# Designs tried in a protein design chat: VHH binders against Spectrin beta chain, non-erythrocytic 5 (SPTBN5). Part 2

Target 1, 109 residues: Spectrin beta chain, non-erythrocytic 5 (SPTBN5), of Homo sapiens (Human) (q9nrc6r3533to3641)
Amino acid sequence: TPTMEGSLEFKQHLLPGGRQPSSSSWDSCRGNLQGSSLSLFLDERMAAEKVASIALLDLTGARCERLRGRHGRKHTFSLRLTSGAEILFAAPSEEQAESWWRALGSTAA

## First folded at step 1 (VHH)

Design b13 (framework vhh_brivekimig_d4)
Fold by ESMFold2-Fast, scan of step 1:
Structure b13 (fold): chain B 109 residues (1-109), chain A 122 residues (1-122)
Amino acid sequence: as target 1 above (109 residues)
Amino acid sequence: EVQLVESGGGVVQPGGSLRLSCAASGFTFSSYWMSWVRQAPGKGPEWVSSISSSGSYTLYADSVKGRFTISRDNSKNTLYLQMNSLRPEDTALYYCAKEGPYYESLDYFDYSSQGTLVTVSS
């Protein structure tokens, strides 16, 4: 089953139902993927304790797409949930972005 | 056991203001996103606003942007919703919920409390 963890930046692009948030900015987090669940934590300590998460994302039916072009960050990918929520991520390197994309196991149509 | 107790609702005239409070216990409040969800008579639940664990990130439904402000005091384990420029369509039971807007369904929100009633009428 897919597993992966690492430092990421994220930005909420769309809220559930496809609504646009009032404002969005890139924030740091620690991602922890286990199977079909992605947990985002404020920092490494919170991730290690597995008790504080910014978000718990159900990846069932989710789509992951590598992004190219201008997004304010390099090495970016998007995650679109069945709810219509869309989150943009930036990995520390191209290799890590590719690893996240592979581990998430989904492709945008 | 998670406990959330809402207060601050009441009857106000259009254009009025109210401040809702939610007292949280039974979990590490400062570690979770918190949300406000409302349910108008005869309608399903509608997400209103969310705030990050630190308070640095806030999100609002389009219907309340510019009128409502979500905030929290982690030292008091309390969530707030400042509601200004209230409209008749804001009439609803307001619920405090543990977790942010990233869940697939509002059914995952922990809002089994009675909520606090806000009525906007003259």
Scores: ipSAE 0.000, ipTM 0.198, lowest interface PAE 11.5, mean pLDDT 78

Design b14 (from b09 with A97T K98T S100L E101Y I102G R103D Y104E T105Y G106E G107P; framework vhh_brivekimig_d4)
Fold by ESMFold2-Fast, scan of step 1:
Structure b14 (fold): chain B 109 residues (1-109), chain A 121 residues (1-121)
Amino acid sequence: as target 1 above (109 residues)
Amino acid sequence: EVQLVESGGGVVQPGGSLRLSCAASGFTFSSYWMSWVRQAPGKGPEWVSSISSSGSYTLYADSVKGRFTISRDNSKNTLYLQMNSLRPEDTALYYCTTDLYGDEYEPFDYSSQGTLVTVSS
């Protein structure tokens, strides 16, 4: 089962149903991938304790794509859910972005 | 290396139409979202439109919605922007990119020349 964790920035690009948010900003989080679930936590402590996740994403049928950085962040990838929601992520490095893309891709298949 | 070559810009009257093209090479075009971004003289860059890797999903800035249509041909590695009902405020240098622009911006990670669109009476 795929597992991965690390620091990320994220931005809600599309809401469920494909609607555009009235506003969105980049926020820091700690991502934790367990099987087909991606949990976003406010900080490392909360991620370790599995407490107070700011989002729990079901990756069944999701698509993950690598992006080139020109949207305010580098080392980015997108995650599109079956709900029509889309979240942009920025990793601390290109290597980490590739690792996330691979791990998330193995979950979606 | 990623190469993106924009073309199709020109000078048109208000109410006119133009079709922009972006020829992509050096990467697996069909696997990436593609976007159009523009920069008007003396202004910051503005995201215009995005299209999913398969072409099944499209997004538009409110300023162009209903007038512009984004499309792609993955067999030709080409992205398009059909621009109808052009207005003077659409005057800008237009760029294609492999990334979602959104409402955020940072300096270009690559150097493409863009294609200039001038809407003038």
Scores: ipSAE 0.000, ipTM 0.180, lowest interface PAE 12.3, mean pLDDT 77

Design h01 (framework vhh_8h5u_2)
Fold by ESMFold2-Fast, scan of step 1:
Structure h01 (fold): chain B 109 residues (1-109), chain A 121 residues (1-121)
Amino acid sequence: as target 1 above (109 residues)
Amino acid sequence: EVQVVESGGGLVQPGGSLRLSCAASGRTFSDYSYAMGWYRQAPGNQHERVAIITSGGSTNYPDSVKGRFTISRDNAKNTGYLQMNSLKSEDTAVYYCAAETYRIEGGYDYWGQGTQVTVSS
C-alpha cells in the first residue's frame, strides 16, 4: 500500500471535465498519500490533525507524469484524474519529485 | 456546515468605490481549509468569478477587474472583503460570496444570497 507525505506546491491546471480554472497561482500544501487516496492540506498542522483538506483525490486510473520545467517551477510533476482534472505539483527537490512520481505513478514519465 | 452572508452593496456613480463584506458562520475558515471567492451575475448572464483568495492569502483575478478589485480575508473574524475601485457600468450585478473547496474532484461550494451593486450615472 503506497504511503508518502511531504511539503509540496500545487497549481490546478484543469478542473473536472477539462474545465479551465480561474486560479493561476502556485499554493503551498502538505500532501498525504494513503493507498489510492491523496489528501492535500494547507499546512503541516492540518495534515497531522486531519481536520480539513483542500482536496481529496481518488487516484484510481490516474496518470502521473514528470514534467520538464515548462510550468515555471523545478522538480515538477502532474497528476491527471479520470475526471479530467489535472493538478501540477512542485517538490522541494528532484529526488522528492521522483519519489512522488514512483509512489503515484501507474504510467511512465 | 458553512453559511455566508454578503453586505455592502449599493448604488454608486461610475468611477466610485464600494467595499463588500462576506461573513461566514458555522466552523471557521481555517477549520475547513476553504478558499473564498467573489462571483457576480448580471441579468441573463452566467455567474462570473471576479476574485478568489486562499486561506493563506494567495489571490487571483480575471482581466476584467485586475487593478480595480482587491480581495482580502480575516480568518480570525471569518470574514472576507472585496474592495471595488474605479467602478464601471459593466460592473453592475448581484455579487455573491462563496466558501469553496478547490474543486479538484467535485468539491462543495457554500454560496450567500447576494448583494446588489449598481453603477449608474
Scores: ipSAE 0.015, ipTM 0.190, lowest interface PAE 6.4, mean pLDDT 74

Design h02 (framework vhh_8h5u_2)
Fold by ESMFold2-Fast, scan of step 1:
Structure h02 (fold): chain B 109 residues (1-109), chain A 122 residues (1-122)
Amino acid sequence: as target 1 above (109 residues)
Amino acid sequence: EVQVVESGGGLVQPGGSLRLSCAASGRTFSDYSYAMGWYRQAPGNQHERVAIITSGGSTNYPDSVKGRFTISRDNAKNTGYLQMNSLKSEDTAVYYCAAEVYTFDSGEYDYWGQGTQVTVSS
C-alpha cells in the first residue's frame, strides 16, 4: 500500500462541485499518505503526534496531475477528488513532487 | 458548531484608533478553520473584505486599508483581532468577522458574527 510523508505547501483550488472558494492562499503543511487516506497537518509536531489534522482526504477515485511552472509555486501538482474538490500542492523539490505524484496516482484506483 | 462574536466597535474621531475582537467558540475552530476574515458593509453597499488571515498567519488587505489596518489571531484563545489606525469617515460601516471552515471532501462552511458598528465622525 502506498505510504509517503513530507512537507508541502497547499492551496484549495476548487470546493466540492467545482465551486471557487471565497478565499484561498498557499499555506504550509505536512502531508501523510497511508493507503487511500491523505492527512494534512499544520506542522510536523501535529503530524508526529497524530492529533487534529486540517484535512483527512479519501483518495478513492482521486486524480493527481503534475503542474509545470504555474500557480505561483514551483514543483507543483494537483489532486482532484471525486467530489470535484481540487487541491494544489507544492513540494520542496522536483523529485519530491514526482514522488508524491506517483504515490497519489497509485491510490486513485 | 463554531460561533463568532464581535466586540470593540464604537464612535471615534477621524485619525483615531479602534481594535475589534472576534471571539470564536466551539471545539473545532483552530483545527478546521482555514481562514478568519473581517468584512464591512457601508450603508447601501455590499460586503467588502477588509482583511484576511489564514490558519498559518498569512494576511491580505485591500489598498483602501493597507498600512492602516492589521489583522491578527491568537489561536490559544480562539480570538481574532482587527487593529484599525488612522480611521477615516469612509471607514464607517458595520464590521463582521467570518470564520471560514472547510474539509476538502465535504465543503466550505462559513460562520459569521452579527456585526459591530464602527462610526468615524467628528
Scores: ipSAE 0.015, ipTM 0.240, lowest interface PAE 6.7, mean pLDDT 76

Design h03 (from h01 with E100R T101G Y102F R103E I104N E105P G106E G107Y Y108S; framework vhh_8h5u_2)
Fold by ESMFold2-Fast, scan of step 1:
Structure h03 (fold): chain B 109 residues (1-109), chain A 121 residues (1-121)
Amino acid sequence: as target 1 above (109 residues)
Amino acid sequence: EVQVVESGGGLVQPGGSLRLSCAASGRTFSDYSYAMGWYRQAPGNQHERVAIITSGGSTNYPDSVKGRFTISRDNAKNTGYLQMNSLKSEDTAVYYCAARGFENPEYSDYWGQGTQVTVSS
């Protein structure tokens, strides 16, 4: 079962249904991959029962693609959900971007 | 702007059931958020997450409610639900529905005033 955690930047590229957001900018988060779910948190205390996530993403049928520095950030990858939503992520390094890509791709099966 | 209103709380005996509703007004939660959730707060505590549902219908629950609570959503009616079965006294709390906006990445929760659930004799 895939598991991965790390600091990421993200940007919402497409909303559910494939619609463009009215405003789009990069923001920081902690990503936590557990099985088929990717949770994005505002802080690093993921085990705390009372910490709110900013997103909980269902990876069933999702597609992850390496972007390699497109969209104004280095070490980027995209995650497209079955809802038509698309999120861009930037990892701290090329190695971590590849690790996320592999882990997210494994989960989508 | 998204605003939510919770309803369906009440007083029940241990082992009883309640169904909570979350009505969204303004823009739909399906347009803003990959997920919506139910949270609860008992006196002296901060908010505790009890259920999350994604736009794709995937659900997640903490162990304290797993198997007893079921979250669902009806995007056509712009509503979310929490079906609570086998209620225990420790489920007593004010229950809140939350949606998060992503159109401008401000990352604030859209919270209602909550609905009170009391499990006792």
Scores: ipSAE 0.018, ipTM 0.239, lowest interface PAE 4.6, mean pLDDT 75

Design h04 (from h01 with E100D T101W R103E I104G E105S G107E; framework vhh_8h5u_2)
Fold by ESMFold2-Fast, scan of step 1:
Structure h04 (fold): chain B 109 residues (1-109), chain A 121 residues (1-121)
Amino acid sequence: as target 1 above (109 residues)
Amino acid sequence: EVQVVESGGGLVQPGGSLRLSCAASGRTFSDYSYAMGWYRQAPGNQHERVAIITSGGSTNYPDSVKGRFTISRDNAKNTGYLQMNSLKSEDTAVYYCAADWYEGSGEYDYWGQGTQVTVSS
């Protein structure tokens, strides 16, 4: 089963139904991938203790793509959910971004 | 879906205090594995997160408000709060309450219209 954990920055790009948010900004989180679920935690302690997450994302049918260029951050990828929501992520390194992209891509079917 | 309504804003002098309220409707806070946050936007500026609280009660604040602002929630009243102490002129902004209920959907938005806080002598 796919698993991965690490520090990320994220930004809500599209809301469910493909709506654009009126405003958005990058925020820090700890991502935790377990099977077909991606949990975003406020910090490392919350992630370790499995306390309530900022977000619990169902990856069934989701698509993950490496982003070209920059969206105010380096090492970026996008995650689009079946709801039409899209979240942008930035990893600490290109290697980490590649690892996330591969792990999320294997989960999405 | 959850709607929130902010209240409690107003005019206050520097050093004063205000308590903001965020009343949720449609679904209770306990219906979701979620976090709730307060955000603000001053004229000409981008929005800033000023507080977040998880369903388990863990909190986080940026340095600009840490020690002065306290976020809390009351599940029985389906209401979140932001206690603001030692207010400064730079705290002047419209304050928004947002519920971080993704529940697999990825939805995160400013659910309310906001409440104006003005700190001026």
Scores: ipSAE 0.013, ipTM 0.177, lowest interface PAE 8.1, mean pLDDT 73

Design h05 (framework vhh_8h5u_2)
Fold by ESMFold2-Fast, scan of step 1:
Structure h05 (fold): chain B 109 residues (1-109), chain A 122 residues (1-122)
Amino acid sequence: as target 1 above (109 residues)
Amino acid sequence: EVQVVESGGGLVQPGGSLRLSCAASGRTFSDYSYAMGWYRQAPGNQHERVAIITSGGSTNYPDSVKGRFTISRDNAKNTGYLQMNSLKSEDTAVYYCATKVYEIGSDSYDYWGQGTQVTVSS
């Protein structure tokens, strides 16, 4: 059962249904992966206190890919949900990006 | 705007069963992915997550209830359920339903019900 937690930046690339957001920018969050659910919180305090998340992502059938190249951040990966939503993530290090990619890949299979 | 109403609580003997219902009403959130969860609070304790079900039907349970509790949902009726079997005295608590509504990149909110009392005693 995949489990992972850590600080991330995220950027919404596509909304559910494949819609384009009118604007999109990188924002900070804390990710918490438990099984097939990825919760994004504003910070560690909110995650620890179990307050409302800024996103709760259902990873069933999701696709996670390492990103290489131009997205304005290093150590990036993408997560595409079956809804057509796509989120870009940036991890604090290459090792953490690799760990997220592997953990998220195992929940989607 | 969004209302969450629990029902089905009551007094039951150890080993008994209860089925809780969570009806969500208000604005339609068809363009958001959302999850429904059950949380409980015994006197003097913080809220504890009991079960969660995602819009896609994936579920998660803590070990204390795994195998005994089953969460499910009826998306056409915006209703969630918690089937509680083999109830124990330590399951006594007020049970709350929360609907987590989110749009990626925007605020996410938990809409909480008022709670329903479950008492397990002889």
Scores: ipSAE 0.017, ipTM 0.150, lowest interface PAE 6.8, mean pLDDT 76

Design h06 (framework vhh_8h5u_2)
Fold by ESMFold2-Fast, scan of step 1:
Structure h06 (fold): chain B 109 residues (1-109), chain A 121 residues (1-121)
Amino acid sequence: as target 1 above (109 residues)
Amino acid sequence: EVQVVESGGGLVQPGGSLRLSCAASGFTFSYEDYAMGWYRQAPGNQHERVAIISSGGWTNYPDSVKGRFTISRDNAKNTGYLQMNSLKSEDTAVYYCAAEIKYTDSGYQYWGQGTQVTVSS
């Protein structure tokens, strides 16, 4: 079962249905990947306890790709859900961004 | 569009209890896509968050209400609740419910009109 945890920043790029959000800025979270689900938590303690999440993303049919160019952050990747939602993520390092991309890609079947 | 409607406010004596309800409607997503929070504003004060509940059921409270207030939600009814016990005169305020879509990076996107809570003899 794929597993991965780490500190991330995220930014909504598209809402479900492909709608554009009225505002956009980066926010902090702790990501926790378990199988085909990605949970976003407010902080590291909440993620360790696994008692709740601010978002639970179903990765079935999702697409993950490394981002090139300028997105306001380094070490970025995108996650596009079957709902049409697209979330941009920034990892603390290039190595962690690559690890997230590989792990998320493997769970998106 | 998304609507948020509060109810359950009123006048109670110190030490009393009230239960506020927040009905949310008009979503194109499941209720699990939203976090819910309760905020209050008393005359002369800025807004204060008194409770938040995530889509997964995580809760948080400031020290001013911790142990006295409990936030909960019923996904089948698309309704959130704030149970307020051991009320004090300092709890007198207009209480607002807010709903935040799970994939936004801003705070709360949809706010109710507010409901008055008055604690006095």
Scores: ipSAE 0.005, ipTM 0.155, lowest interface PAE 10.9, mean pLDDT 74

Design h07 (from h06 with E100R I101L K102Y Y103G T104S S106E G107P Q109D; framework vhh_8h5u_2)
Fold by ESMFold2-Fast, scan of step 1:
Structure h07 (fold): chain B 109 residues (1-109), chain A 121 residues (1-121)
Amino acid sequence: as target 1 above (109 residues)
Amino acid sequence: EVQVVESGGGLVQPGGSLRLSCAASGFTFSYEDYAMGWYRQAPGNQHERVAIISSGGWTNYPDSVKGRFTISRDNAKNTGYLQMNSLKSEDTAVYYCAARLYGSDEPYDYWGQGTQVTVSS
């Protein structure tokens, strides 16, 4: 049972330890927030036998921040993990971005 | 209980066009966060996916229909569409709409009953 679910675009901004990735681009995913975990799944824009998880993110101690259109996308927010990894997200609407920000902030410990 | 209902099938001659509609209802989520897809089945074959669209508008098509078919959706009406142009006899099949929820590694698909498309002169 997810606490929140929705279509997102995402981009890996920083790797664990705060390192810059060698390349990074915006891509589509489906986010599923369940407890203190955020799962990112591939969208069905590619031929696939089944849904594949892109990432499982541990939100314990994570920080979520509204960005308001930085990095070339509207309705954006960032998620910084205790590992130093940082992922940027873009939601389809301002209301959805705020809902994600509130939900992700509430699950951080 | 999620239900999907297709409409718009029929008989058309080669080179013609049809628009299929898919009305979805019964979702319990506050956001209409689901993918919609069109699949077809000719007699004796498995279902073939012909189009998919995410809630964010990303689309995918197999080479057999790319450039001829266009999938779209109206989220305010919970309705999906498949515009089929330049139809060929090979497109003859029962067309099914599916709504796909991505809450886990096992997606939950809700299928309609199908609508017949026949391309023949």
Scores: ipSAE 0.000, ipTM 0.109, lowest interface PAE 14.3, mean pLDDT 73

Design h08 (from h06 with E100G I101Y K102E Y103V D105Y S106G G107S Y108R Q109D; framework vhh_8h5u_2)
Fold by ESMFold2-Fast, scan of step 1:
Structure h08 (fold): chain B 109 residues (1-109), chain A 121 residues (1-121)
Amino acid sequence: as target 1 above (109 residues)
Amino acid sequence: EVQVVESGGGLVQPGGSLRLSCAASGFTFSYEDYAMGWYRQAPGNQHERVAIISSGGWTNYPDSVKGRFTISRDNAKNTGYLQMNSLKSEDTAVYYCAAGYEVTYGSRDYWGQGTQVTVSS
């Protein structure tokens, strides 16, 4: 089953139903992909009560798209869930972004 | 249309326990969509996060309540819970339930009206 783990930055772009979040900024997390589930954990920075919650994302029907240099970060990709929620991610390198994009694309059903 | 209603608050003695409930209507909790959190407002009017649970059941707690408070959820009932054990006078506050993908001090997506918890002899 697809498996991937690593440090990412993320930004909530759209809430479920396609709504704009009340605040939106890039923050650090650790992503963990297990099959069709992506878990996001807050990075070890305890001062980051600004990011909300740990999330477990069901990737069934999800769309993953490479974003190149949009949204103020390099090595970016987006993940849009069937709920209409959309999360932007930035990987530490081009190689990591490519790996995430391929892993997430192969998992989305 | 969307409602989040807290219940279960009250007066309890130090060392006692309370179970808070958060019932949601007009939307449902799901593994892909929503996280839930409990926040409290201290007498000094500073908001404090006390528990977060992800859509998938992962939890996080600040050191002030770790080991004493347990957050849980029942997606089939659209209900979240906070089990509070070994209560202290310093836990006296109005407790708020928040639901949404982002549950932070800057997000007010689906905050409830609050329930008063008083820990006193």
Scores: ipSAE 0.005, ipTM 0.171, lowest interface PAE 10.2, mean pLDDT 71

Design h09 (from h06 with E100K I101S K102Y Y103L T104W D105G S106P G107S Y108R Q109D; framework vhh_8h5u_2)
Fold by ESMFold2-Fast, scan of step 1:
Structure h09 (fold): chain B 109 residues (1-109), chain A 121 residues (1-121)
Amino acid sequence: as target 1 above (109 residues)
Amino acid sequence: EVQVVESGGGLVQPGGSLRLSCAASGFTFSYEDYAMGWYRQAPGNQHERVAIISSGGWTNYPDSVKGRFTISRDNAKNTGYLQMNSLKSEDTAVYYCAAKSYLWGPSRDYWGQGTQVTVSS
């Protein structure tokens, strides 16, 4: 099953139902991918201790697209959920962004 | 009816301290996995996050305030706090409290109206 972990920035681009949020900003997190679930944690300590995540994303039917430096951050990709929500992510490097895109793409069903 | 109300702002000299409070009503912090955050905006600047705390008590701070600011929460009272020590003129801003649901996105976030903090002699 796909697994991946790493530091990310994220930004809510579209809300569930596909509507645009009234305000949105980039926040830091640690992402943890296990199969079809992506958990976002505030920092490395939360991820290591398996405490409640700040977000748990169901990737069934989700779509991931490479953005290649769009939206004010380098090394960006987007994740669109079946709920209509869209989250933008920025990885620390181009190679990490590519790795996330491949791993997230393989979990869509 | 969900409300978030800040208090505790004021005028202090450089090197002073303030404690901000954020009272939330109409929901529980243990419900819907809300995180609490403090944000600030100074005239002419973009807003920035200065502290965040998860429902379970994990915290994060930017380098600009790390070691000087401490965020905490009391889930039984639905109240969040920001202890600000060693204040600098650069900390002058309107401070906003937010209860944030990362699972549901910004439509489930609740923001206060802000409280003014001025650091000046």
Scores: ipSAE 0.013, ipTM 0.210, lowest interface PAE 7.8, mean pLDDT 76

Design j01 (framework vhh_5j56_2)
Fold by ESMFold2-Fast, scan of step 1:
Structure j01 (fold): chain B 109 residues (1-109), chain A 128 residues (1-128)
Amino acid sequence: as target 1 above (109 residues)
Amino acid sequence: QVQLVESGGGLVQPGGSLRLSCVASGFTFSDYESYAIGWFRQAPGKEREGLSSISSSGGSYTSYSDSVKGRFTISRDNAKNTVYLQMNSLKPEDTAVYYCAAESTYRIEGSPSEYDYWGQGTQVTVSS
């Protein structure tokens, strides 16, 4: 039962069916992995006690790959959902990116 | 019974500005709601495209499409249950019907198909 939490940057790269999104920018969030669910929360710097969920992702059948500095960010990995949606993430360090990749891989496979 | 009503559209010359308003009813922009409000547009014969979004909680999360970054600004007034889109440096290619949309579950960058509730739209025409 994998668990992990941490600060991330994220960017939606592909929408369901592999379509390009109309908006595509890196934004901050806090990721929380519990089993096969990944919750992404707003990184509210001025109101740290109040975090609103911006996404709840079902990781069943998802694929996680390490990107290692592609897309202009270091310590990056991608998460592709069974719908064809793909989200890019950047972790604060190489070690944290590795930890996310391992945890997401054990959940998604 | 969620409803969205857009207003503020009209005719402007290239380089002009408009501010669109989206008034929400049937829910409130509170700290306990996960609603996201997005602005979309559709020009004749084209697909509907996303422009900008803002979270209903805190108002700290906003996103913009590359076509409008630096020109459009999204904001909200929770006391009025209203979301605004300030449009500056308007171009003829910005001519479209503009829609606001809401969803009960916020999604990262949201496609049009992921939004639950839609307004009727307001026409923006940029012409000399």
Scores: ipSAE 0.000, ipTM 0.130, lowest interface PAE 11.4, mean pLDDT 72

Design j02 (framework vhh_5j56_2)
Fold by ESMFold2-Fast, scan of step 1:
Structure j02 (fold): chain B 109 residues (1-109), chain A 126 residues (1-126)
Amino acid sequence: as target 1 above (109 residues)
Amino acid sequence: QVQLVESGGGLVQPGGSLRLSCVASGFTFSDYESYAIGWFRQAPGKEREGLSSISSSGGSYTSYSDSVKGRFTISRDNAKNTVYLQMNSLKPEDTAVYYCAADYGLEWSEGAYDYWGQGTQVTVSS
């Protein structure tokens, strides 16, 4: 069962059902992956206290793709959920992006 | 439309227990949808406080604030489209209106959750 946590930037690319968001921008978060669940928290304290997340994602059937610096950020990957939602992520480094991609790919298979 | 309805609040003695229920409509709890359900409370003159959350994942990731860890337990029953908060060892300081809230997909609004119920009152007193 994959586990991973760390600082990320994220941006909503598509909403559930494949809808276009009216606006979206990159924002900072702490990602916490546990098995097939990915939690996004606003900062380290929220993540440590695990009280509330800005998003909680079920990764069953999800698809993860390396973007390699497209979409205005370096070290990027996308996550597409079975709901049709798609999220773009930017990791602090290429190594971290690759680690996230592998971890998310293994849990989503 | 997503709607949440809380129930199960009431008056209890210190040291007592209550189980709160949160029933969702217009939104189906399932292992294949991306969502989180959280419990929050607010007492008069105080900030809203997050207490616990549970994920949509098949493994059910749960979290608790330090103020309730070890005393409260969150669970779900997908067949009933319901999330529960089991509250044990209640204290006068737990007196508040309790809310459930849902985060559907990656849409987030002010605060961590997009959809809120109207709340249920819990009073802990002799």
Scores: ipSAE 0.000, ipTM 0.164, lowest interface PAE 12.3, mean pLDDT 74

Design j03 (framework vhh_5j56_2)
Fold by ESMFold2-Fast, scan of step 1:
Formats: structure tokens, sequence, C-alpha cells
Structure j03 (fold): chain B 109 residues (1-109), chain A 127 residues (1-127)
């Protein structure tokens, strides 16, 4: 049962159906992987009494690819969902990016 | 096909209340999807205004514009694939066509972030 947690930057690259977003920017989050679910939280809101998640992503059938510093950030990887949505992530280090890629790849079955 | 249908509009006196419903079809409000549902309104001769949004995440994040904060409450019923807008302390300035819209949570609450729109329901606040 894969588990992983850590600070990430994220960016919506494709919307469901594979459509291009009108605008997109990098933002900070905390990623939490539990089995086949990836939850994204805002770091600033986790300091508050009640935590709100940005997204809860179903990884069944998802694809994770290492990008290795493309898209204006270092240590990047992408996550494409069966809906056609694609989210780009940047980890704090290459080692952490590889750890996320391995954990997400083992989950997407 | 994704479709949104609004209901619950009508005529109400100042200080009154209405509850709007938005029923989604063609997708589910799954805890596993990065969808947000937002409420918008447009009065004659004015631009469309964002009012409130709710995420599809397990935490059900909500947001409100300053014009409705404290008066309007957004909620969801995932079993019924429905989002509600409870409108209290209504004012004549709240008269508008009310729309629900669905889109990516990452770009919410910006207008350009919403991909699917309902047809709207009329709310009239007058004596």
Amino acid sequence: as target 1 above (109 residues)
Amino acid sequence: QVQLVESGGGLVQPGGSLRLSCVASGFTFSDYESYAIGWFRQAPGKEREGLSSISSSGGSYTSYSDSVKGRFTISRDNAKNTVYLQMNSLKPEDTAVYYCAAGSYFENPEYSAYDYWGQGTQVTVSS
C-alpha cells in the first residue's frame, strides 16, 4: 500500500478531457499519497485549525512521468489522470521527485 | 455529456430567503475528482459576478465573494450529485439570473476556470 507525503509545487497543465486551461501558474501544496488517492493541501491552510484540501485525485489508471526540470521548474514530474487531466509537480529535490515518481507509478494499476 | 441544471429561483421580498439547487449529470461529485462547482449571477446590463464555490475534495473547501459573505451558504450532497446555495437576508441588489458552473478546482474561483455552465434561474427581490 503506497504512502508518501511532502511539500510540492503544482500546476494544472490539462483540464479533464485533455483541454488547455486559459491560464495556469505554479503554487505550493502538500501532497499526501494514501493507496490509490493523492490529496493536495495548501501549506498555509494546514497551519489553521481546519485543513481544506485543494484536490483529491483518483490514481487508478493514472500515468506518472519524470520531466527532469522541464516547464520552468527543476525536479518535475507529471500526473495524467484517466479523465485526461494533467497536473505538473515540482519536488524540492531530484531524489524526492524520483521517490514521488516511484510511489505514484506503483499505485497506478 | 456534462450538464448542469439550476432550480429554486423565484420572487421574494427584501429580507427573505431562497435555496437554489444545481444538479449535475454526466459526471459525479467524487472525492477523487478535482472539480469545483461555483455560483455566479448576472443582472441586466452588468457583468457576470462570481459568488461562491465548493470543491469536490474530501474537505469540501468553500469560498465566498465579499458581497454575499455571511448571507449566502454553499453546500453539497454528493449522493444526489447536487450543490445548493442558501440565500438569506436578500436585497433588491441580489436580483439577477443565477448560474451554476463546473470546472477545475486549481483555477477556481476565476471566471475563466469554469468549463460547463447551467442555463440559469431567475431570482427577483422586490416588494
Scores: ipSAE 0.013, ipTM 0.200, lowest interface PAE 8.3, mean pLDDT 74

